# Miniprotein binders against Protein PET54 (PET54), part 14

Target 1, 293 residues: Protein PET54 (PET54), of Saccharomyces cerevisiae (p10834)
Amino acid sequence: MKASSKAIKLVLDHLKSTGRVLGSVESGNSATISEKTASVNKQQQLQEKKPSVLQYRSYNPYLVKEDFLSILPENLYKKRGQFTNELDFQLMKVRDPKYFQFKDQYYLFFNDYNSLTEYIKLTKHSRINKIRVKMTPLAQPLPTLLTKLQRYSKNLYNAFRSSEQYFEGLNEKVDVSGEFTTNQLRSILDSVEEIENKSVLVWNIPTKLRSHDILNYFWFYNIRSSFKIYWDDEMKRNLRFISFENSHDAYRFKRNYHGLLAKELLTLSEKGDAADYSLEMDDSKILIEHLSE
Short names: E, the ipSAE of ESMFold2; O, the ipSAE of OpenDDE; V2, 0.75 times the mean of E and O plus 0.25 times the DockQ between their complexes.

## First folded at step 6 (miniprotein)

Design L2e (from LR2 with E23R R39E L40F I47Y I61K E87I E90L R94D; at its last look DockQ between E and O 0.15; V2 from the best seeds 0.00; counts 0 for: pae E 9.2 > 1.5, SAP 71.444 > 70, placed apart)
Fold by ESMFold2, look of step 6:
Structure L2e (fold): chain B 293 residues (1-293), chain A 102 residues (1-102)
Amino acid sequence: as target 1 above (293 residues)
Amino acid sequence: SDEVTQLLEEAKFLLLYAEWLIRLAEYLADQGDYETAIEFFNEALEYLEKALDLLDQARKKAEELGDPSLAEQIRDLMKEAREKLEIAELLIQDAEQMLKEK
């Protein structure tokens, strides 16, 4: 039985009445980009164009592209099946660039502004998962958006490669020089999607299990990179990034180990008597997020 | 100061972790696993309370440094964290009611 109650109605009513999901982090003023205005140069004019991106705020991290397609009127979607490129979009789950945590929002990247406005018009009375949609054009200019996405993409790529590249790259500035075009945007989005398909975030792997131990225990997965992004000895919690050579391994890793008690992982690793795990054993569950879902 | 920056970084991480726990707990409750959902909701409350304590410490230090803009930004973050805490408490009450019916 699917439970619904006063608390769930409160969350839904809050979303409906405010037009904003709880816990959205919109303090997007960490960019150091200086915006430019140009009146006569065609390429400089393109640099000032507002990107054709819709922002959708939601607590639900499990939305997929079909959730945003299924709210289009049935007759219009079927009629546009052979012309989907004109109304089509690329969906991105927005994550912070350091811990890769979902930021309670999605971006829908359209080919042009007319497609964006048509989508808003067609979906203004729709609901996703019982929540009335509010699609808001992203206010950020294209250079600011590209800088944020390049930072995210760089950190993700570095994490995919190694712990050393991830931590070294956290403080490096992102080169935003050059053209700010839709081709550059598409290239970033494709690269991010490729890596996210092959990566997971894992909470609560026992803190004593080092990257070497992970590789040895999971030798039958093609793990490319594994390291702790965050750990706190006082909190006894950690967040680990693990990437794989292919997306199938990322998928089945989550399927096989999500929800496993952390102490059961230590038993499977057969840790020796050098540490007394019986007195310190944590009953936390291993929690796994595949970045592409 | 460096101390305010460290407090804010830790608090923001705890908020992110708590938010993830709440999303996981809501998923579990939707699947009917109310007992596990309650465990994760309660864990999220612990981290939200710790985050609020760290944010309050950071706010006090920002005020001592004479940075009212930073103090206001911290107060906004605290308000958002308190709202999440209240929602989580309501979600726990709902899950407990559903568990009692089972």
Scores: ipSAE 0.011, ipTM 0.450, lowest interface PAE 9.2, mean pLDDT 74
Fold by OpenDDE base, look of step 6:
Structure L2e (fold): chain B 293 residues (1-293), chain A 102 residues (1-102)
Amino acid sequence: as target 1 above (293 residues)
Amino acid sequence: SDEVTQLLEEAKFLLLYAEWLIRLAEYLADQGDYETAIEFFNEALEYLEKALDLLDQARKKAEELGDPSLAEQIRDLMKEAREKLEIAELLIQDAEQMLKEK
C-alpha cells in the first residue's frame, strides 16, 4: 500500500468510526423543498414536451462540443475546426450547484426532440475517445434542470465574491421565472464563463493554511477569494474554492500545484513546526480542478 | 425530522468523498499507477454503497413522515449515487485492462 492509500484508508476508517457530521454549513432543507412543490403544481398542465436534452456520462472532464460533432457521419473525413452542426445543439458540462465539482456528465441541448432523435440515430455506433457512445434522453424536467443551473450560477457568483456571500446565498430561493429556452441556457452559461475561467477547486490544502494565510502564502498569485467549502477538522481534509483576478493565474496555480504532496506545501512556509502534522496528511495529494477545464 | 436530516448530511458527505476518491483514482491512472487507482476506485464504491443505504433509510423515514417531496429529493440523490457507481465500475475495468497491457 502506497502512503497515499494509507492516508485515504485512515480517512475512511475515521469516517466509519466517528459518525461525526463533517462541517458543511447546514443548507436549511426548507429552501430546496419549497422550490420543488411550487414547480410541480404548475407543471402538471404543461404538455409532456418530449425531452430535448441528451445526457452523456463520462469521467473525462475535457470534452468540448467538437468531440460530440466529430462523431457525426458528416464530419468523418473533416478536420477539427471544419465540423458542421446541422442539428444545432448546446453543450453543457454538469457541475455540482453547491460544490462546483464536475459530475461526470454532459448535457446536449437540442432545439427539438426530432434533432435529438436524429443525433442518437447518427451516433449510435460511434465512439468518443475509444469509448462507445451511450447517450440517453434526460429524464429530468427542464424546469428542474434550469433551477439547478440557476443555483449553480448564483452560488458560483457568490463564491467568487466572498465566503460570506456564498454561505448566506446557499439558503436563498432561486426564482425560476419563464419557460426554459436554449437562449436562457446560453445566457446563464455565458454569465459564469469568466468566473469559471478564474476559479479553481482545491482539495487537501493543509488546514494550518487559513484562508487569510493563503493570500500571503501565494502572494505571487492575484487571489480574489479563498475559503473552505467543505472541511473535516479531525481528518484535516478540506475542499477550498479559490478565485483569481485573471484566468492565467488560475491556470498556473493548477499546473504548479496539482498532484503535489500536501507536505511539500508546508515545507515551503515554515521550516520549524512541520513535525506536528499527522503523517496521514503528508501523503495526501493536492487536487485542483479548474472550473473552465 | 432531525434523523432524516442527519442521514442526508452523512450521505451527502459520503457522496462528495467518493467523488474525491474517483478523481484521485483517475489522476493516478493518468500517471500510469493503475494498481493504486483500482484501490481508490474500490474504496469509492464502498462509500457510494454506504451512501445509498443511508439514503434509502432516509427515504423510508421521509415516506413514514408523509413528506413525498422529500422522498422524491432523496430518490434523485440515490439516482446520482447509482450513476457514480456505474462510472466507477467502468473506470475499474479500464484500469484493470491497462494494468494487463503494461
Scores: ipSAE 0.504, ipTM 0.803, lowest interface PAE 1.1, mean pLDDT 81
ESMFold2 (binder alone), look of step 6: mean pLDDT 89; pTM 0.879

Design LB2a (from LB2 with I26K L40K W46E L52F L56Y I61K; at its last look DockQ between E and O 0.01; V2 from the best seeds 0.00; counts 0 for: pae O 5.3 > 1.5, placed apart)
Fold by OpenDDE base, look of step 6:
Structure LB2a (fold): chain B 293 residues (1-293), chain A 102 residues (1-102)
Amino acid sequence: as target 1 above (293 residues)
Amino acid sequence: SDEVTQLLKEAKELLDEAEDLIRKAKELADQGDYETAIRKFNEALEILFKAFDLLYQALEKAEELGDPSLAEQIEDLMYEAFEKLLEAEELIERAEQMLKEK
């Protein structure tokens, strides 16, 4: 009795710590959130605050601030960890506010437009990971960007709590009060970091596996919440949000199941009869995105 | 129980298969084929999870039968499968790091 519980718990605690890494499946449905640009009336020349945000498009989900510092002339002969930053900026990885997936974009937030323009000038001919740097000023107003970030933060917080809170919270208005500052951005990013470290997105979990079946199957993980955030019954595609009680479990879940064939996961869950599951098991791989990576 | 004995046999066969895959994946990594190594380590992890499921089912049945000696043997196999899982995972992380440095 006591030994069994410890071995199970150890395997549980390990399986919880060892989860497999997702490749980003580009869901080609860019849902153009047609933000109805409310026609704010023309009258007050609100001095269109010159853009202080750079957009960098990249399919590489693993870029860090150091990659963007490395391309500065001052850092040309420096090693990683020795980079200086005369142009203070905050890096943000762009994730979907509803589905949390990487959006193949990074934002660099500068303190002002002059810093942004200097960074463009200094990096115009540079390369990140052999790819020519093409950064563009973000055309979106800072309030719109802040609204999206607050929506992401709120939706992620709700998802981390429960399926019910996530779906109910999707329809709630986000009140964006105050002037967007780099400090507010930092505060929002810091507020989600712990949740991101404990949360994964999972593509292609077999539809036969219900949330309770997943909790039972992955009993070795301290799963806090597990639910479908997106599903397409025609394409047999689904995206699941799974949160863990600790970051180690999330990291482990991303290390243990990414790239696994969805059919192989079904064969693990099905107890008894080797019945004719000659169902055209979608040769889809399980894909796992850890939100901190 | 004949059923527990069968589950243990199948679990042991899977553990042996996983060990062979880990070995082959190490050899591939040593040759610098980190991509194929990572794939084989992942296959080994899948097999190890199958072994764990079978061992867990065997454990439940051994407990239902009131056979503590059988339960202990199953727990030992679960620990062995766990150590192999840890090893395969560390090797995946190293191979992924080496792949990023190429």
Scores: ipSAE 0.022, ipTM 0.353, lowest interface PAE 5.3, mean pLDDT 77
Fold by ESMFold2, look of step 6:
Structure LB2a (fold): chain B 293 residues (1-293), chain A 102 residues (1-102)
Amino acid sequence: as target 1 above (293 residues)
Amino acid sequence: SDEVTQLLKEAKELLDEAEDLIRKAKELADQGDYETAIRKFNEALEILFKAFDLLYQALEKAEELGDPSLAEQIEDLMYEAFEKLLEAEELIERAEQMLKEK
């Protein structure tokens, strides 16, 4: 009596198709049974190889999920925003696992192959910032991707906790011992997102400002961890990881200090003076990246 | 790397074989032999997935070499292989529809 749902219709159509393929009388023929078993195994193998991840290369580090949704046809875009996510995907900005630097690419993680293929078909001729979209499906299984993602997640989590855990963890190997599952991927992506929301990368904080100076000057931010990830004394460059207890502090930290002259920060922190001519010649700007963007 | 060149050669040969299978399967479907056509389309899919896997291996090696021009060429081939895969899947659906109607 009840109208079938889309899922029920799909299963029913498959059962009818399978029945038509098997429409011959089932004999004691072992060859016939072996052929059906081989066909089922081949179909299962093909299904396991079907991609569920798209890779998009771009030098633009500021793309957000809306940029990838807005290129869908408008009628589907608006209706999809109101439906349970039939073409739902999770966007990830790809970063290296050690310094968390953007790698000029994004991953779109789909729930299944059909969602991925529908997205590609609907966006084939679309453009993001006037650049034709060309997204590459990744072959399954994804052992290299999973290993890099797990390493990234562990290093980020360790950095969030402390400098000591971060540096101790860099030499530890991370083994992906099990088969890739959607639940494992979702869990990793969720944990990464939570930490990225509370973390920033900061270039060019003056070396004269030690960790305690950072904590003292920024006392009105709830800083959880702050340490240099990278430094080069010859180039006078450094990269500092700073994490906060909440995402609001990470957001306003970037908003308040991105682009500030390094010498101005020294003056505000009471560490510089007019007699320090080497600092007065440093026109470098503090550059801040909020990891969640 | 000679490894990337060999992978690309093998992948291109597989793509050509898959295209030939698709053409033959279309002829069988036009003749009404939908069961054989579906079998040949599925064989083409298997070959396309093998080619796609080889291209992905080539892409990973090209990225290790830091050669963006080579990576772009490989990605173009992967995109084209995927388009052939989608075509074969569509044709299987059409052939299955015709078989049900018979």
Scores: ipSAE 0.355, ipTM 0.753, lowest interface PAE 3.1, mean pLDDT 77
ESMFold2 (binder alone), look of step 6: mean pLDDT 88; pTM 0.858

Design LB2b (from LB2 with E13K E17K I26K L40R E43K W46A F49W L52F L56F E60Y I61K; at its last look DockQ between E and O 0.02; V2 from the best seeds 0.00; counts 0 for: pae O 12.0 > 1.5, placed apart)
Fold by OpenDDE base, look of step 6:
Structure LB2b (fold): chain B 293 residues (1-293), chain A 102 residues (1-102)
Amino acid sequence: as target 1 above (293 residues)
Amino acid sequence: SDEVTQLLKEAKKLLDKAEDLIRKAKELADQGDYETAIRRFNKALAILWKAFDLLFQALYKAEELGDPSLAEQIEDLMYEAFEKLLEAEELIERAEQMLKEK
């Protein structure tokens, strides 16, 4: 049965209205992992480990640790690069573990709850890029965050290798061994940095352009991997992962094609039968997210 | 490809299972058991996302095979899966609201 053009339009209107383009559904199967660990010692009071992670929501994907240090009173008169951090936190940009897109949020990982509370106290009236700082303690258990980050790392590593490895690896269990430590977090982040520097997400490449057509069109770029990780045929929206052999090509690719009209890529492709352009695609822009930015 | 056919078969089975879960969760919500309904809707969402993943793998393989007719059939199933996903999300939001009003 032809999918009702009305139904997909509703999906599209919902995706447009909610800004929820793509998200990994948190599999509610957290219960089954909890049951097997519930058999060990009754007597360790689940001391609800007070939250040591702050969540900062921002649509700005370009915040760095220095932006969060700059708002501390001790740094008020210091220049960038001279900031001190007595509270010692790690910044993490939150990306989707499956689709790798920025999730409009950052996490600040503190060593303990006291450092977290002191940071909130010191920054309560501060602003980052003219926006009032409003951070909230993240109530999620650290093992859950570690699992998400390990999933991100593994999926990104697989995507960087091939489409096949990415899709096969999506169903693999991530083994979360050990206590969550700031060192483990750092090690995972460091392990993906090179891949992130070489990888981009590309929205709105015309669906008519297959992976081989893209490789032929972008022949001047050393593309390592290129495949669709998400698509919606009615919106003609697709999300493509493209990795490069070097970070310079990834950077240039973003710089050259970000904001370009999707139609301009079709006209340059010999397969540009202009007739099958839905009017909605005519104004679609290529959006490129560089994973290191 | 036998592999694409198998992925489609598994995806369809998951879609049918998700639909049955959504139906049963609606019945529970209508009975005022919003907590159990929400749990079942969340289970349906997880199944739908798994179906979507299988359909993605199938579509990729269909594109590699150069079979546009098979790709279109997979895309149609992806839409059906996504509609059910949105329905389940809306039903969760409504059930959560009704649970707060109790």
Scores: ipSAE 0.000, ipTM 0.247, lowest interface PAE 12.0, mean pLDDT 77
Fold by ESMFold2, look of step 6:
Structure LB2b (fold): chain B 293 residues (1-293), chain A 102 residues (1-102)
Amino acid sequence: as target 1 above (293 residues)
Amino acid sequence: SDEVTQLLKEAKKLLDKAEDLIRKAKELADQGDYETAIRRFNKALAILWKAFDLLFQALYKAEELGDPSLAEQIEDLMYEAFEKLLEAEELIERAEQMLKEK
């Protein structure tokens, strides 16, 4: 357990550092723009920048919307079980856009500033898992948040479709104007959730199993795409993205194979003997994360 | 790192300025000058929103640097700034109500 556990943790730490590229902030540097001295348009822009998004930082990747609703006062919680009231919000687990790893953060998207402030007032003394709630409003400008969301959504959609679309799309620039509606944001979040329900991340599938082999062995699942998104040659570990045509197949895939020894999968797949993988691969378990969980 | 430090320094200066304006506006409201107090509260609110925006920029850069201790520090400041923001909004509402009752 010693060497393989350390190797997996080291790979995860590397992926978190690599996947934290959020984009650059560039100083435009124009030396010939100083022409006016008295414009007073800044007050209008500040009016438009009241936050409607809360960020909650947590190392617990298993929080769901109920966890954030249950900290409301009991009377409001019972009355709001259908999620269609003034305190309605959409929850998003934040993942990096390249490897889809949890970034220890959640976003709560409210309809407006007043809904956000009421939620904060009602929950400011509450705890989730015995930890005092401290949620940070995200300030404007929205283009930074929208760019991150659109990048994630695009990469996820491409990965869902195929390996080729995912890798070709990684370097494409994503431009988002500063203008959007709450309906557009909700549509993006709903689309992301639908794809996440149908997708898993899998550590430690043996490298001998190519995408074709996986499709053939797992014929009783409706797999849409399967490919490696990360491989560490030194540690001989890999991360594979697998998407399915429906969410039930993603769920039961995790249920059936999470924790299986990697060498046992080779035996089940009829691919060969164990002579081709290291001692660490002999001990490693297949670890599966369903993106919606 | 230096860029985040400069953003934090400017944001803290703005927070201090806003606190001073709020204190002086409360004195004006106590003296019954609600119209001047409301103008001072609104100026403090504008300063608080600017400070909040600078803190958000600092947080974004701290996350790019991968410095979780710095990010937590900035988040604490943002939380505190937002509490002052909510207090100022309530003070404005109260002063506006008093002005109408006068």
Scores: ipSAE 0.354, ipTM 0.752, lowest interface PAE 3.1, mean pLDDT 76
ESMFold2 (binder alone), look of step 6: mean pLDDT 87; pTM 0.849

Design LB2c (from LB2 with E10K E17R D20K I26K L40K E43R W46Q I47E D53M E60L I61K M98K; at its last look DockQ between E and O 0.01; V2 from the best seeds 0.00; counts 0 for: pae E 7.0 > 1.5, placed apart)
Fold by OpenDDE base, look of step 6:
Structure LB2c (fold): chain B 293 residues (1-293), chain A 102 residues (1-102)
Amino acid sequence: as target 1 above (293 residues)
Amino acid sequence: SDEVTQLLKKAKELLDRAEKLIRKAKELADQGDYETAIRKFNRALQELFKALMLLLQALLKAEELGDPSLAEQIEDLMYEAFEKLLEAEELIERAEQKLKEK
């Protein structure tokens, strides 16, 4: 066996040990989710249910439910992990339904308007991370919010599968069936959590690196899919979606390459000719957003 | 080939740099500065990945040239780079665990 076969085999065996079986596109049966279009046209007057959703704007992408509990009077003298919640709410980080980026917003979903108003009253003078709390009832109707969330879920699911399914699915209608409930919200959020844990957004990957070049370059990561979801050729900006077979690889990928200079990736893709290193090496940094964070 | 020799030289420089980073990161971790240690380990991983890619390119060229002795030397360097990579990954996991315990 030629020597090269061992090093390649070591690389391949390490790739295999991380779960990369190269070859078997098992044609997973397309479970035809029969979209029963139950066109129940019950225009029941959705009485303008008073808003039960609170909007919080923040540039901090790392807020968790505990940060919003910590500002309640009942928790003033408690340590993190000992917080109580008399006002049950679900926290949602707002992401773009198409590009998946954080939108500098959080939503707090309360069971009713009274709980929302009580939370506002209790937190009116509080601070999250030294910033004065300024929360506003969400002016958007719940059906519109649900449609956006379902669109996010569907687009993320499609992106995790393939570039083709992502782009084809962008134009599909999202059917919003039923009354929006906190349980439905929880179910949608739980359904994307695994995908979010395995998915990253990457800014500023050099345009010279094609999707197949990325898979070869990042061979140590079990990359499931990699494609551009946004590009601007004039500004030399691009956003790539990269999915992994496991959350550990997604986490390591962010940790290892976030903040790296884009030019440091190019020096490995260019074969032999040393000459044209004079290309205006984009001083852009690789920016990686892990969708679970 | 002058090109293979240059690839090997650059790969060795990256390996030496990675070793220096790992050593300094271990010292920082022993001092309880796990955050700075993790940053240095991650930088070492980046240099090791770069080295492995250069070595892979060198290997392909050595095969094209029909030089099995050169190919074997490149493989040995790839094994060394791989062992250091695995060590750095384990040390990062340990340092991250220690950081959570603080």
Scores: ipSAE 0.023, ipTM 0.365, lowest interface PAE 4.5, mean pLDDT 77
Fold by ESMFold2, look of step 6:
Structure LB2c (fold): chain B 293 residues (1-293), chain A 102 residues (1-102)
Amino acid sequence: as target 1 above (293 residues)
Amino acid sequence: SDEVTQLLKKAKELLDRAEKLIRKAKELADQGDYETAIRKFNRALQELFKALMLLLQALLKAEELGDPSLAEQIEDLMYEAFEKLLEAEELIERAEQKLKEK
């Protein structure tokens, strides 16, 4: 018998402990087919049980994939093409599913367990921004994680489309389809990335500027949707989601307006009572976060 | 939360059992009983995967409750459990090689 992987042995021990042998009825042809099928199923079960996701907690919301690649040994990092199949991962900044606020953590999605373990071994003494890395593998099964990702993806997609779809969708149950597959996770991550590239979160736009006012004032941007997702009258804070038809408009919107005084925006938008606006918005700055950043 | 406390208690019991299995398996491997050592290492892996699953459930609950200090403690336990899991897998590979050589 050829050497079996350690995880295949674990599956066999579990089946042995139950006292039941699957495929207990065999034909002559089925004996050889059953062994081949069993080997493929064991590899699939092994991959499904072992972690393929690393969680990295950080208060820094500006980490990008290059930050996680640059901590690999120089010989591996400099030969980026050699990472295409062995250490490749997809990076996701973790945001809450309702307000899209950064949750002080990142997920690194690997294609398989071996890539994940090799990455951990190569980086366990490395630093990101002078802080020693400590990454937590997320164990299988991950139905709760997939549900949270699907919830986030759905809310983001709805927000990208319209205010009405976002608010209607908040109470809808997410359809949990059973198992994690690499293809399913990649589909969710790709969809999220595309929408995040075209979306911004904006703090402190004056509450008097409704969605129609925003669309009219910024007519020279291709805005798809704009609406408040959070407001707190006591703290005088509000958060607006704005999505664009393309990522360039999201980028230049941030470049052009991040840090602008909110009262300057009121001045540029038709004034009915300048004294009232000045008192309401003194020294507040518009803060813009591009979701892909 | 009482739920998180119970999950942590169960996970720590599994981690303790896994540690004892690993230490006994190392002793058996040193005595040349590679077949029994491999069985005990594999049993330890089962306990470690179960513990990691419980710790993930506890972590997600701690995040839902908004308790970041508790979440960090759970993450530390998950890191420790995973490190032991990698060690056990390496030791299984070594024991299998030794068995093949005899």
Scores: ipSAE 0.090, ipTM 0.617, lowest interface PAE 7.0, mean pLDDT 75
ESMFold2 (binder alone), look of step 6: mean pLDDT 88; pTM 0.871

